# Designs tried in a protein design chat: VHH binders against Uncharacterized protein AF_1724. Part 4

Target 1, 305 residues: Uncharacterized protein AF_1724, of Archaeoglobus fulgidus (o28550)
Amino acid sequence: MEEKFRNCILGLAVGDALGMPVEGLSIENIRQLYGEVRDFLPSPYGDLNAGEWTDDTEQMVVLAESILETVYFDPENFAERLKRWFLETNSRRIGPSSTKAISNLMRGVHWTRAGVFSDTCGAAMRVAPIGLVYHFSLNLVERYAEISARVTHTGTAAIGGAVAVAVAIACNVLDFSDEEMLEEVLRRVEAYDNLLAEKIRYANEISDRDVEYAVEKLGNSISSLDVVPMAFYSYFAGKDFEESLIKAVNAGGDADSIAAICGAIKGAKGFAIPERWLEGLKDREFLEELATKLYELHMRIVKLT

## First folded at step 4 (VHH)

Design c34 (from a2 with T106P; framework vhh_7ocj_1)
Fold by ESMFold2-Fast, scan of step 4:
Order: sequence, then C-alpha cells, then structure tokens
Structure c34 (fold): chain B 305 residues (1-305), chain A 120 residues (1-120)
Amino acid sequence: as target 1 above (305 residues)
Amino acid sequence: QVQLVESGGGLVQAGGSLRLSCAASGSIFSIDAMGWYRQAPGKQRELVAAITSGGSTRYGDFVKGRFTISRGNAKNTVYLQMNSLSVEDTAVYYCAAKYTDYWGRPYDYWGQGTQVTVSS
C-alpha cells in the first residue's frame, strides 16, 4: 500500500512537471512548438527548468505538511500554512482564485469567509493527501476534501472537483475497479455539481476517442468543469501510467493541472511510473519521504481507530 | 494583447469572388477560434464563418456552400473565400478572435472592419 502512496505523490509531481512547459497552450501551439510532449521540457517563458513542478505540487505539499502536523485535517492550520507558502514561494503561476483567497487570509479574513466564488481547479489539484491518508473512510475523505476546497473556493464545481479527485484516489488505494470507483465518484459529486458529474461520466464514455476530440467536448480551461473531466478522460484513455500522462499533457490548456490530477489518480491505482520521469523529477527524494510520512500517519490513525 | 489586421475587401460584381485575409499579432498564446462577422447598415452583426484552433468550422446559414474559411500555415492567419457573391452580401466584414488567457478568461478581439460592396 506504501507503493500506492509513493506513486500517487510522485505521479502528481511528474504530471505537473510534464505539463508545465505547455500550460496555457492550445493543441495546435503544442504541435507547432514540440510536436508531441513525452518528456520533461524547460518552460518556454524561462521561469522553470525541465523536471521542475509548479504551484500544483507546492500546494499539495502544503496540504500534506498540514495533515502531518494536525493528524486529522484542520482548515485553520492549512490556512496558516497557505499564507506562509504564499509569502515564501517564487511561483509566478498561482491561479487567480487561490491568489485572491490567500490575499483575503493575509488580510485577516477567517478561512470560512476567505474563499472566492469560483470554479477554478486550485482545490482539486492539491487534494491528493486527503484521499491517501483518510481512505479508511470515504465519508471522511469527502468531508475533508470539501472543507479543504472551501478555504480558497466556494464554487460548487471547485468543491465537487476536489471531492471527485480525493474519492477517486481513495477508491484506487482500496483496489476498487474503475467502474466501482467511477460510480462512487459520480454519486458523491452529483450532490455538489450535476454538470461536473455529467462531464466526468462523459469523459469515461469518450475514453476511446483521441485527445483532440476530448478537448473539443470537455474543454481544457482552468475551470474544474474542464480540468477534472479531462483528467478522468486521460486516466481512462491510457492503458498505463505513461499513456495517460502523455494524453493529459498534450491536451494543452491547464495541462499541468490535468496531468497532475491524472498522475495522482493513476499512481494511487499502483501503476508504475517510467523511470526516466522519476530520474528527471525535481526533489524526487523529498517527495518520496513525504509519501512515506503520509503512509506512516495513515497507519497510526488506523491503529487509533 | 491581440491585434487583428484585415485585407482583401472592395467592390465586386454580383456573381464574382473575393478573398478576405485576417492576420493576428501580439500575444497569440491561446487563440481558441478566429472568424468573420458582417454588419450591413441598420442590421445586426451576424456570424459568417469561424474556425477553431483544432480546425472545426462553423458557417452562417446564408453563406453555406458559397464561402469557405481556412487557416494559413502560421495558424495566426485566417482566410475567407467568398464565391457567388450577391448584393445581399454587401456589408462591413469584421475579423474576430476568441482568446482565452491563462486564467481561463474569454476575450473577443475585433478588427477594424473591411468594406465589401457587391454591385448588381
């Protein structure tokens, strides 16, 4: 089971780093600049080197470290750690809703009121540690995913997106079939946002179609209504970790978030990550240690329960 | 951010042809679609033709079969081939680009407009 924790955390970071150089590009722009992205590339904007991850992975680390300190998720601790991260990070890729919400926290607004009414995917992209640590209870995974999203987002698709990702991760750690996992995700997401649930269901239905078709039908903007369904499409469309991530990255748009989420879900299933991507990944050992600590925390909690 | 330059308008006899060109410049990071709209005096602006970054096309019902939209090699240029022109095609033709910035915010950019006059 420790392997699933490691592959989830590493898979998220690998997806983030693979998608980073094509973030914001259309499929046409990617074909023009790179042909097809299959390996780490430096940012065309000069801000990041090949194999370096973005705020997707950074915020996931913030959430993981919060949970490691508090044992059970505590939104006040998470909010304090987000403020610290925001002051210390060199990232120039932080999303607009996260920026506004954290600015509200910095101004002394309580986390229950700091969140922005927005459906961007900042909450879904960072939620993986909740799905991993609390997989012993899908209800707790859902509750904590919702609360962690509300710290920065109050949009129903943003909250539903975080729930979808965390539940999918938990189900995959538990060895649910893809059908069983999808059923659980859809049932829970429908309570938050019907359109998101429909788009996730549709993502599975079109998983035999190419990436261009999927982007045409599902979209690739920074909205959770696009990112989360595209991540699920990529997960179902790939026969292994590599194929899923290549599809996710070459979708363009919010490619780093699509690929990060896809990588987390696929890693949690136990799919092996190509060694070439692990070898090139920034701070691999740090991420492996983080995954081990999350696994140890999970084991301690289960003993207490 | 994005600027559009139109060319190819002018005067043409009914039954004739014209080819309009539109070049986008500036930050073309994510142009979702480019197309042509037209507006005759006293009428609403209406869609003539559009092409997405993926190559999908849309046409207004009044031009289907007569007009063809295509993309140039650089993909920041679109062309409108107008065949079998009628007096009713007389209008100012506007190039438009639908642009989504990194934050997912949609923007519509419009050219200055190119006059097309079809004489009987």
Scores: ipSAE 0.000, ipTM 0.114, lowest interface PAE 20.2, mean pLDDT 87

Design c35 (from a2 with K98R; framework vhh_7ocj_1)
Fold by ESMFold2-Fast, scan of step 4:
Structure c35 (fold): chain B 305 residues (1-305), chain A 120 residues (1-120)
Amino acid sequence: as target 1 above (305 residues)
Amino acid sequence: QVQLVESGGGLVQAGGSLRLSCAASGSIFSIDAMGWYRQAPGKQRELVAAITSGGSTRYGDFVKGRFTISRGNAKNTVYLQMNSLSVEDTAVYYCAARYTDYWGRTYDYWGQGTQVTVSS
């Protein structure tokens, strides 16, 4: 189980760093510039070096550190840590919904009212620690994923996306089959957003098709309605960690978020991450320590006392 | 709701072995941990062994190295393998399951208990 925590956290960061250089590019543009992305590359905009991750991983770390402090998820603590992160971060890739919501928090708006009506994927991309630590209760994973999303997003697909990702991670840690995991995800997500649930189901149905086909059918925009289904498509389409992430990254669009989410879900299943991606990853040791701390917290929480 | 059905108790000679089984039905995906407690006449109920949904285990000091808790393939069944039994292990053994609801509240469900008697 500790290996699943480690590979989930590292898998998210690896996906983020792999997708970072092609964020915003179409599949055709990626082919013209790089052929196929298989390894870390520097940003074409000069803001990040090869192997460096974005606000996807940074916000995941914020959530993880909040949980490590409070033991059980506390949205007030998370909101305070998001404000501090926003002031300190050098990231130039923070999404518009997160920016607006955190700006509201910084102006003194309570977290229950700070979130913006938006379906961007900022909530889903950071939710992994909730799925890991609270996997002992799928009901608690769902509740905490929903509340963590509401701190910044009130759109049903944004909330449902966070629920989908956290539940998938929890089910994978529990060694559910892919079919069992998908059924649990769909049942819970449909309560928030029926279209998102249907797109996730469809992502599995087309998992034997090419990435180009998947992008045509599911989309690759910054919306949770596109990002989360594409992450699930990539998860089901790849036979191992490497194949899933290469498919996710080469989808283009919001590639860093698609790959980060796919990497988290696939890592939680226990798939090994290629050593070459771990060797190039920024702050690998810090992320490994973070995963160990989350695992130790989980072990302290779940006792039949 | 969770229901627990226990089996495998009985009479055994000192030094022998028994395997207890507990099958959960109902909302099994909501089960956080399952375990075994025991209660001898005139004594308080005490933890024997517990296993989380993720497979992490916890044991009472008096059974470490002798008893092993494990999960079945369906994950809704938990087993307690009891080796090197002594007369001091004689007790009613209770299966328990912990559930956490949507609001973070915890509930423990208990089986009916199964008698284990170890003769000298």
Scores: ipSAE 0.000, ipTM 0.316, lowest interface PAE 14.1, mean pLDDT 89

Design c36 (from a2 with A97V; framework vhh_7ocj_1)
Fold by ESMFold2-Fast, scan of step 4:
Structure c36 (fold): chain B 305 residues (1-305), chain A 120 residues (1-120)
Amino acid sequence: as target 1 above (305 residues)
Amino acid sequence: QVQLVESGGGLVQAGGSLRLSCAASGSIFSIDAMGWYRQAPGKQRELVAAITSGGSTRYGDFVKGRFTISRGNAKNTVYLQMNSLSVEDTAVYYCAVKYTDYWGRTYDYWGQGTQVTVSS
């Protein structure tokens, strides 16, 4: 179980760092500049070095540290920690929806009203700790994923996307088959956004097709309606962690978020992460310790000694 | 990279109708507005119709009452219904999108253009 926590947290950060240099690029642009991305590369914009992660991983850490403090998810604590993170971060990659919502929080708007009507994937990209810690109850995972999304996003696909990712992680920690996991995800997501549920279902159906076909059918924009289905496509299309992440990264578009989400879900299933990616990863030891603390919290909650 | 796929152009008789469509894809965080411009040989490009993300519409003076712009179910797609076409409507029609990227920067992007020819 502990290894699944570790691989989920590290898998998210690895996906983020692998996708970071090609964020915003088309498949053709990636092929022209890099051929196929298989290893960490520095940002072409000079803001980040090879192996460095972005706001995807930073916001996941914020959520994890909030949960470690409060034991059960508390949206007020999370909102306060998001405000502090926003003031202290040097990230130039924070989306406008997150910026607007956090600005509302900083102006004293309560977290229940601070969120903006947007379907961007900021909520889904950070939700992994909820799926890990609360996997003893899929209903609690769903509820906490929904509330954590609502702190910044009120779009149905943004909320549904966070639910999809957290539930998939919880099911994978519980050793559900891919079929069983997909059934739980679709049943719960349908209540929030039917189009997102259909696109996730379709992502599985086309998992035998190449990445170019998947991007044509599912899209690769920063919308949760594109990012979350592409992450599921990449998860199902890869035979192991490495193959899934390479497919996710080389999809382009919001590649860091697609790969971060894919890495989290695939890591939660217990797939091994290539040592070369772990060796190059920024703050690996910090992330490993964070995963251990989340596991210890989970054990304390369920009284697993 | 941003791509605009335009379709629906062609040859039509005066008094006829055409429907143009334009779908935007690529590295777009949000679409602020989409619309159609036209350019006849030797003339300047002019606004035909535009629709904002909030649903507000703008029309060029020479097409008001004849053309209607609408958004598809996919909000990245716009349609231009062109009724009561005249020879003076003959031009290359360009789809344009005003979008914001992931970093909050706003851009204008132009499609390839689609030919509309109205014969008398």
Scores: ipSAE 0.000, ipTM 0.122, lowest interface PAE 19.6, mean pLDDT 88

Design c37 (from a2 with K98D; framework vhh_7ocj_1)
Fold by ESMFold2-Fast, scan of step 4:
Structure c37 (fold): chain B 305 residues (1-305), chain A 120 residues (1-120)
Amino acid sequence: as target 1 above (305 residues)
Amino acid sequence: QVQLVESGGGLVQAGGSLRLSCAASGSIFSIDAMGWYRQAPGKQRELVAAITSGGSTRYGDFVKGRFTISRGNAKNTVYLQMNSLSVEDTAVYYCAADYTDYWGRTYDYWGQGTQVTVSS
């Protein structure tokens, strides 16, 4: 179980760092510049080195640290920690909806009203700790994923995307088959956004097709309607962790978020992460300690009740 | 980068209907939401209706129940169906798109505006 926590957290960070240099690029541009991305590369804009992760991983850490403090998810604590992170981070890659919502929080707007009308993937990309810690109750995972998304996003696809990712992680920790996991995800996501549920189902149906076909059908924009289905496509299309992440990264567009989400879900299943990616990963030891603390919190919760 | 092309405005009698269309072209990758705003002479611009790429909708209080916003098949076209029009709905209607880049900058793209005049 602990290994699944470790691989989920590390898998998210690895996906983020692998996708970072090609964020915003088309498949054709990636092919022309790099051929196929298989290893860490520095940012073409000079802001980040090879193996360094972005706000995807930073916001996941914020959520994890909030949960470690409060034991059960508390949106007021999370909102307060997001404000502190926003003031202290050196990231130049913070998404637009997160920026607007956190600016609202900093102006004193309560978290229940701070979220913006948007379906970007900022909520889904950070939700992994909820799926890990609360996997003893899929209903609690769903509810906490929803509330954590609402702190910054009010769009139904953004909320549904966070639910999809957290539930998939929880199911994978519980050793559900891919079919069982997909059924739980679709059943719960349909309550938030029918189009997102259909696109996730379709992502599985086309998982035997190449990445160009998947991007044409599912899209690769910053919308949760594109990012989350593409992450599920990449998860189902790869035979192992490496293949899934290479497909996710080489999809382009919001590649860091697609790969981060895919890596989290695949890591939660217990797939091994290539050692060459772990060796190059920024702050590997810190992330491993974070995963251990989340696992210890999970065990404390289930052993005390 | 993004161009918005509006159509469907005009003169209509009170109680009538109009359908506005707005098509986005160019780099539409990062469009969060598209919507309609209106501005009557001497008044501030106000939100009429907005729709996210996920299909969530939001309406101004003055149009709830009368106007419906929807997306076209290509997802880059937004329609505003305006029913039960009143003289107070007379304004220039602007299509807008929230477009964002990954560096955290938000851009609002605006159409040229289309006149809607409701006569009694």
Scores: ipSAE 0.000, ipTM 0.277, lowest interface PAE 14.7, mean pLDDT 88

Design c39 (from a2 with G104K; framework vhh_7ocj_1)
Fold by ESMFold2-Fast, scan of step 4:
Structure c39 (fold): chain B 305 residues (1-305), chain A 120 residues (1-120)
Amino acid sequence: as target 1 above (305 residues)
Amino acid sequence: QVQLVESGGGLVQAGGSLRLSCAASGSIFSIDAMGWYRQAPGKQRELVAAITSGGSTRYGDFVKGRFTISRGNAKNTVYLQMNSLSVEDTAVYYCAAKYTDYWKRTYDYWGQGTQVTVSS
């Protein structure tokens, strides 16, 4: 079980770093520049080196740090840590909705009102620690995923996306089959956003089709309605961690978020991450230590309950 | 939240010895360095000794050769062995810990201080 925590956290960071250089590019542009992305590459904009991750992983660490302090998820603490991260970091890849919501928090708006009506994927991309630590209760995973999303996003697809990702991670840690995991995800997501639930179902239905077909049907924009279904498509379409991440990255668009989410879900299933990606990953040891601390927190909680 | 707990302060006669201990708890990130600072009445707080997680040490000029800093078995514990104490060593001694998070942001945490009084 500890390995699943490790591979979920590392899988998210690997996906983020692999997708980083092609964020914002179309499939056609990726093919023109790189053919197919299979390994870490530096940003074409000169802002990040190969193997460096972005705000997806940074915000995931912020959430992990929050729950390690509070034991049970506390949105007040998470909001304070997001403000601190925003003030003290100079991350170049922070999404627009997260920026607006955190700006509201910094102005003294309470977290219950700071969130922006937006469906961007900022909430889903960071939620992995909730799925890992609280997997002993899918109801708690769902509730905490929803509340963590609401700190920055009030859009139903953004909230539903965070729920989808956290529940999928929890189910995978619990060794649910893909079918069982999908059923649980769909049942819970429907309560937030029916279109998102249908797109996730469709992502599984077309998982035997190529990436170009999937992007045409599901989209690859920064919306949770595109990113989360594309992450699920990539998860179901790959036979192992590597194949899933290559498909996610080569979708283009919001590729770093698609791949980060896919990597988290696939890592939580226990799939091994290629050693070449781990060797190239910046700050690997910090992320491994973080995963160990989350696992230790989980074990402390279940011993008390 | 990080907490630093100091112990071992007190009254000692000139030429005597004291051993200060400091335990850090509550952080989820690794401690980069721990150390001891002191502040005598009417003076600025000054470095006594510091030790990094890698084992590198630094000493203030006035204590070099008399004081020794070391780590416990756990990386979150630091000791200051104070030998050949003089009246001039009388001060409040503060434990300090430096934490660096993943984004390279540094946090300095301070204990409440422990009084060391050296009598003639």
Scores: ipSAE 0.000, ipTM 0.124, lowest interface PAE 16.4, mean pLDDT 88

Design c40 (from a2 with Y107F; framework vhh_7ocj_1)
Fold by ESMFold2-Fast, scan of step 4:
Order: sequence, then C-alpha cells, then structure tokens
Structure c40 (fold): chain B 305 residues (1-305), chain A 120 residues (1-120)
Amino acid sequence: as target 1 above (305 residues)
Amino acid sequence: QVQLVESGGGLVQAGGSLRLSCAASGSIFSIDAMGWYRQAPGKQRELVAAITSGGSTRYGDFVKGRFTISRGNAKNTVYLQMNSLSVEDTAVYYCAAKYTDYWGRTFDYWGQGTQVTVSS
C-alpha cells in the first residue's frame, strides 16, 4: 500500500517533469525538436531545468499539505493555502482558470463563489492526495474530489475530471481490475458530465491505437474533456509505467497534465517507475516524505475507533 | 498537431505576380500574429510581411508598396499578394505563426518553406 502511495506521488511529479518541455507543442513540433521524448529535458521557454516540475505538482503538494493539517479535507484551509502558494510560487505556467479563481480568493471572495465557470484541468491534475488518503470510502473520495475542484472550477467536466482521477487512484490502491476501476469511474463521472464519461470509455476502446490517432479522436487541449481522456488512453495503452508515460508526453498539447495524471493513476496501481526518471527528478526525497506522511495519515484515520 | 501549410510558390517572370497562402491548423492556443519571412542563398532570414490578430500589418522595407498581406475568413489563414516581382525577390518563403498560450508564453511555428524564383 505504502509503495502505491509513493509511486502515485512520484509518478505524478515524473509525468509533470517529462511533459513540461513539450507543453503547448504539437506532435509534429515534438518530432522536429526532440524526436521522441523519453527522458527529462529543459524547458524551451527558459523557465525550468530538466527534471523540474510545474504548477501541476505544486498544487498537488498544496492539497496534500492541506489534508495533512486538517486530517479530513477542508475547502477553506485548501483555499487559504492556494492563496499563499499563488503569492510565493515562481511558476510561470499557472493555468488561466486557476489564476482567475485564486485572484478571486485573494480579493476576499469566499471559496464557494471564487471558482470560475471553466472546464480546464487544474482540478484533476492536483487531486491525487484525495484518492490516496480516503480510498477507504469511494463516496468520500468522490465528494472531496468534487469540492476540491469547486474551489477553482465550476465547469462540469472540470469537476467530473477531478472525480475521475481521484476515483481511479482509489480503485487502483484497492487492487480493482482495470475493468472494475473503469466501471466505477464511469458510473460516478456520468452524474457530472456525460460527454466526459463517454470520452473516458472511448479512450479505453482505442487503447490499441497509436498516439496520433488518440489525439485526433480525443484532443490534447487544456480542457478536462481532452486531458483526462488522454490520460486514461495513455494508462490503458501502456504495458508498464514507462510506456504509458512516453505515450502521454508525446501527445503534446497539455502534455504535462496528461502525463502527470497518467503517472499518478499508473503509480497508484503499483507499477515501478524507471530509476533513471527518479534519479533526475527535482526534490525526489521531499516527495517521498510527503507520500509517507499521506500513508501514515491514512493509517491513522482507518485505525480511529 | 500544429501545422503551417504553404502554397502558391513557383517560377515567374520579372514584373509578374504570385499569391502565397498559408493555413495554420491543430493549435490549442490563440494566434497572435502570422507572417512571411524569406531567405535567399547566403543571406539571413528576413521579414517580408506580418499581420496581427487585431489586423495591423508590418512590411519589410524592400517590399512595401509591392506586397500585401491579408487574412482569410477563418483567421488561421494568411495570404501574401506579391506584385511587381524582381529577380532579387528570389528566395525560399517561410510562413510563421506566433502563438500565445494561457500562461502568456509566446512561441513560433514555422512552415517548411516554398520556393519563389523570379527570372528575367
């Protein structure tokens, strides 16, 4: 179980760092600049070095630290921590919806009203700690994923995307089969956004097709309607952690988020992360300690009489 | 997925005209500007014409009054009308598009280039 927590957190950060240099690029541009991305590369924009992660991982850490403080997810605490993170971060990659929503929080708008009507994937990319800590109750995972998304996003696909990712992680920690996990995800996501549920189902159906085909059919924009299905496609299409992440990264577009989500879900299944990616990863020890603390919190909650 | 496809190049006699077209596709980000650059053998790549998303235009000094850049209805297509061509206009012409993502980062995409040859 502890290994699944570690591989989920590290897998998210590895996916983020691998996808970081090709964020915003087409498959053709990736081929022209890099061939196929298989290892960490520095940002072509000059903002980040090889192995460094983005706001995807930073916001995941914010959520994890919020949960470690409050034990059970508290949206007010999370909102306060997002405001502090926004002031202190050096990230130049914060998405537009997150920026607007956090700016609303900074201006004193309550978290229940700060979220923007948007389907970008900022909520899904950070939700992993909820799936890990609260996997003892899929209903609680769903509820907390939904509320954590609503702090910044009110779009149905953004909320549904966070639910999809958190539930998939929880099911994988519980050793559900891929079929059982997919059924649980689809049943819950349908309540939020039927198109997203259909695209996730379709992502599994085309998992035997190449990345170019998947991007043509599912898209690779910053929308949760594209990112989350592409992450599930990459998860199902890869035979192991490495193959899934290479497919996710080489999709381009919102590649850091696609790969971060894919890495989190695949890591939660217990797949081993290639040592070369762990050795190059920024702040590996910090992320390992964070995963251990989340696991210890989970065990404390379950043992509460 | 982002592709710039050029067409309309070829061989033309001095004093003649050509119209180049460039279509951008596959972008998940907004296009700030599109334009044409050219590169003659042994020379650096130079600006021919550019048009911003707002419709403002800029031209290289040697083509002002002879060339006109315009945008298609789709806004992802630009045209370069080249009139009064001279042998000195002989070059590979490259379409370029400047994109801005949601984080305010700008990056350029380049077409493969189309050959324009002017004979006298």
Scores: ipSAE 0.000, ipTM 0.141, lowest interface PAE 16.8, mean pLDDT 88

Design c41 (from a2 with Y99F; framework vhh_7ocj_1)
Fold by ESMFold2-Fast, scan of step 4:
Structure c41 (fold): chain B 305 residues (1-305), chain A 120 residues (1-120)
Amino acid sequence: as target 1 above (305 residues)
Amino acid sequence: QVQLVESGGGLVQAGGSLRLSCAASGSIFSIDAMGWYRQAPGKQRELVAAITSGGSTRYGDFVKGRFTISRGNAKNTVYLQMNSLSVEDTAVYYCAAKFTDYWGRTYDYWGQGTQVTVSS
């Protein structure tokens, strides 16, 4: 179980760092610049080195640290930590909805009203710790994923996306089959956003098709309606961790978020991460320690219940 | 879907001028904004100049009055006219574009970068 926590957290960061250099690029641009991305590369934008992760991983760390402090998810603590992160981060890749919502929090708007009506994937990309720690109750995972999303996003696909990712992670920690996991995800997501549920179902149906086909049908924009289905497509299309992440990264568009989410879900299943990606990952030891602390918190909670 | 093709970089003497060009090609529904960023070795990437589809411009303080950004007739091309160049302007210059596709999806695209070297 501890290994699943470790591989989920590391898988998210690996996906983020692998996708980082091709964020915003089309499939054709990736092919022209790199051929196929299979390893860490420095940002062509000059802001990050090979193996460095972005705000996807940073916000996941913020959520994890919030949970470690409060034991049970507390949106007020999370909002306070997001404000501190926003002041201290050097990231220039923060999404527009997260920026607006956190700016609202900074101006004194309560977390219940700070979120913006937007379907960007900022909520889904950071939600992994909730799926890991609270996997003993899928209802609690869903509730906490929803509330954590609402701190910054009020769009139904943004909220549904966070629910989808957290539930998938929880089901994978519990050793559900892919079919059982997909059934739980679709049942819960449909209550928030029917189009998102349909696109996640379709992502599984086309998992035998290539990445170009998947992007054509599902999209690769910053919307949760594109990112979350593409992450699920990549998860189902790959036979192992490496194949899933290579597919996710080479989709382009919001590639760092697609790959981060895919890596988190696949890591939670217990798939091994290639050692070369772990050796190149920035702050690997910090992330491993974070995963251990989340696992210890989970064990403490279930002992109390 | 969208490709950014940069040109115009190279070596120039201090006090000289260069004109960078960036053309967006491929399947473009609309371009919301285009601009130039630069990064010198060991430094963070910084905004040089940007222009929106509506024609509003923004410049970095270090280049204001010396550099001018403009759009071409097709509005899928942006130019950076760099005058009175100094050694401190030496950097890799990156073209960037924000665009919306036919379905209303928003993307940010970056060029591969072009080297500008200013000798004394």
Scores: ipSAE 0.000, ipTM 0.118, lowest interface PAE 20.2, mean pLDDT 87

Design c43 (from a2 with T100P; framework vhh_7ocj_1)
Fold by ESMFold2-Fast, scan of step 4:
Structure c43 (fold): chain B 305 residues (1-305), chain A 120 residues (1-120)
Amino acid sequence: as target 1 above (305 residues)
Amino acid sequence: QVQLVESGGGLVQAGGSLRLSCAASGSIFSIDAMGWYRQAPGKQRELVAAITSGGSTRYGDFVKGRFTISRGNAKNTVYLQMNSLSVEDTAVYYCAAKYPDYWGRTYDYWGQGTQVTVSS
């Protein structure tokens, strides 16, 4: 189980770093510039080096550190940590919805009212620690994923996206089959956003089709309605961790978020991450320690129940 | 969640010695630094001594040379050896622990305090 925690956290960061250089590019532009992205590349904008991750991984770290402090998810603590992160981060890639919501928090708006009516994927991209730590209760995973999303987003697809990702991670840690995991995800997501649930179902149905077809049908914009289904498509379409991540990255668009989410879900299943990606990853040792601490927290919680 | 438990305080005559102990529990996150602060009636809380996870120490000018801070075998414990105590050292002594986040910011946790009274 500890390996699943490690590969989930590392898989998220690897996906983020792999997708980072092609964020915003179309499939055609990626093919013309790189052929196929299979390894870390520096940002074309000069802001990040090869192997460096973005606000996707940064916000996941913020959430992980929050729950390590509070044991059970506490939105007040998470909101406070998001404000501090926002002041200290050097990231120039923070989405507009997250920026506005955190600005509201900094102005003294309570977290229950700070969130923006938006469906961007900021909530889904960071939620992995909730799926890992609280996998002993899928109901708790769902509730905490929902509340963590509401700190910054009130859109139904943003909330549903966070639920989908956290539940998929929890199910994979519990060794559910892909079919069982998908059934659980769809059942819970339908209560938040029917269109998102249908697009996730469709992502599985077209998993035998190429990435170009998937992007045409599902989209690759920054919306949770596109990012989350594309991450599930990539998860189902790949035979191993490497194939899933290559498909996710080469989808373009919000590629860093698609690949981060896919990597987290696939890592939670226990698939091995290619050593060449781990060797080049920024702050690998820190992320491994973080995963170990989340695992130790999980074990402490279940021993007391 | 994080709990700090102090012990070793009490009453001692001027010129005597006391050893304070502090144990941190309830968190699996690494402790960056631990230390002791004191607060006398009507005065502000002030730093007595601190030690980092790497072993670096810092002392308040008023106790330098008389007090020594050290870590126990477990990195979640800290001790303050207080020698050559004077009436001016009378205060409530608080243990503090600092936990870093990824960005290098620290979060402070405080113990309940232990009374040290030095009689003339």
Scores: ipSAE 0.000, ipTM 0.364, lowest interface PAE 10.7, mean pLDDT 89

Design c51 (from c50 with S53R; framework vhh_nb_b201)
Fold by ESMFold2-Fast, scan of step 4:
Structure c51 (fold): chain B 305 residues (1-305), chain A 120 residues (1-120)
Amino acid sequence: as target 1 above (305 residues)
Amino acid sequence: QVQLQESGGGLVQAGGSLRLSCAASGSIFSIDAMGWYRQAPGKEREFVATITRGGSTYYADSVKGRFTISRDNAKNTVYLQMNSLKPEDTAVYYCAAKYTDYWGRTYDYWGQGTQVTVSS
C-alpha cells in the first residue's frame, strides 16, 4: 500500500516535469523541435531546468501538507496555506483562475466566496492527496475533492474534474478493475457535469487510437473538459506507466497537467516508474517523505475504527 | 443498515488455534473497514485487528505474528485466524464495521460478540 502512495505522488511530479517543456506547444511543434519527448528537458523560456516541476506539483504539496496538519480536510487551513504558497512561490506558470481566486483570499475574501467561475484544471491537478488518504470512503473522497476545488473554482467541470481524479486514485489504491473504476468515476461526475462525464467515457472508447486522434476529439486546452479526459485517455491507452506518460506529454497543449494527472492515477494503480525519470526528478527525496507521511496518516485514521 | 454475525468462538487449550468469522449483510457496499475488538471481564474494549475495503491490515502489538485478519469479498465475510493462543487472549470478541457518509459522519456497527476461552 505504501508503494501506491509513493508512486502516485512521484508519478504526479514526474508527469508535471516531463510535460513542462512542451506546455503550450501543438503536436506538430513538438515533432519538429524534439521528435518525441521521452525524457526531461529544460524549459524553452529559461524559467525551469530539466526535471523541475511546476505549480501543479507545488499546489499538490500544499494540499498534502494541509491534510497532514488537520488530519481531515479543512478548507480554512488549505486556504491559508494557498495564500502563503502564493506569496513564496517563484512559479511563473500559475493559471489565471488560481491566481484570481488566491488574490481574493489574500484580500480577505472568505474561501466560500473566493473561488472564480472557471473550468480550468487547477483543482484537478492538485487533488491526489485526498484520493490517497481518504480512500477508505469514496463518499468522503468525493466530498473533500469537491470542497477543495471550490476554494478556487466554482465551474462545474473544474469541480467534477477534481472529483474524477480523486475518485480514480482512490479506486486504484483499492485495486478496482479499470471498468469498475470508470463506472464509479462516471456515476459521481455526472452529478456535477454531464459533458465532462461523457468525454471521460469517450476517452476510454478511443483508447486504442493514437494521440493525434485523441487530441482532435477531446482537446488539449487548459480547461478541465479537455485536460481530465486526455489524462484518462493516456491512462487507458498505455500498457504501463512509461507508455501512458509518453502519450500524455506528446499531446501538447496543457501537457504538464495532462501528464501530472495521468501519472498520479497510474502511480496509484501500483505501476512502477522508470528509474531514469526518478533519478532526474527535482526534490525526489522530499516527495518520497511526503508520500510516507500521507501513508502514515491514512494508517492512523483507519486504526481508530 | 449493516448487520454483523460472528461465529467460530469456543474453548481451546493454550497453544491452540481458532478461526473467527463475521458475515456482514445490509449496506455492505458502503463499509470502509471491518475489524475485531475484544473485551475481557472487568477490562475495557481492546482493539485487535482491522482490514480495509482494499485489503490493508492493522494489528494490535499484542497479537502481531499470531493473529491474521482476512476477508472473502464474494461471501462478504471477514476472518480472524488466531494461532498460538494464550490464556490472556480469553475475552468476548466483537466484529466491528465502520462507514463514513458523504457529510463526514461516521457510523460504527457491532456484532453480538463471540466468547473465546483459552485454558491454561
Scores: ipSAE 0.000, ipTM 0.312, lowest interface PAE 14.5, mean pLDDT 89

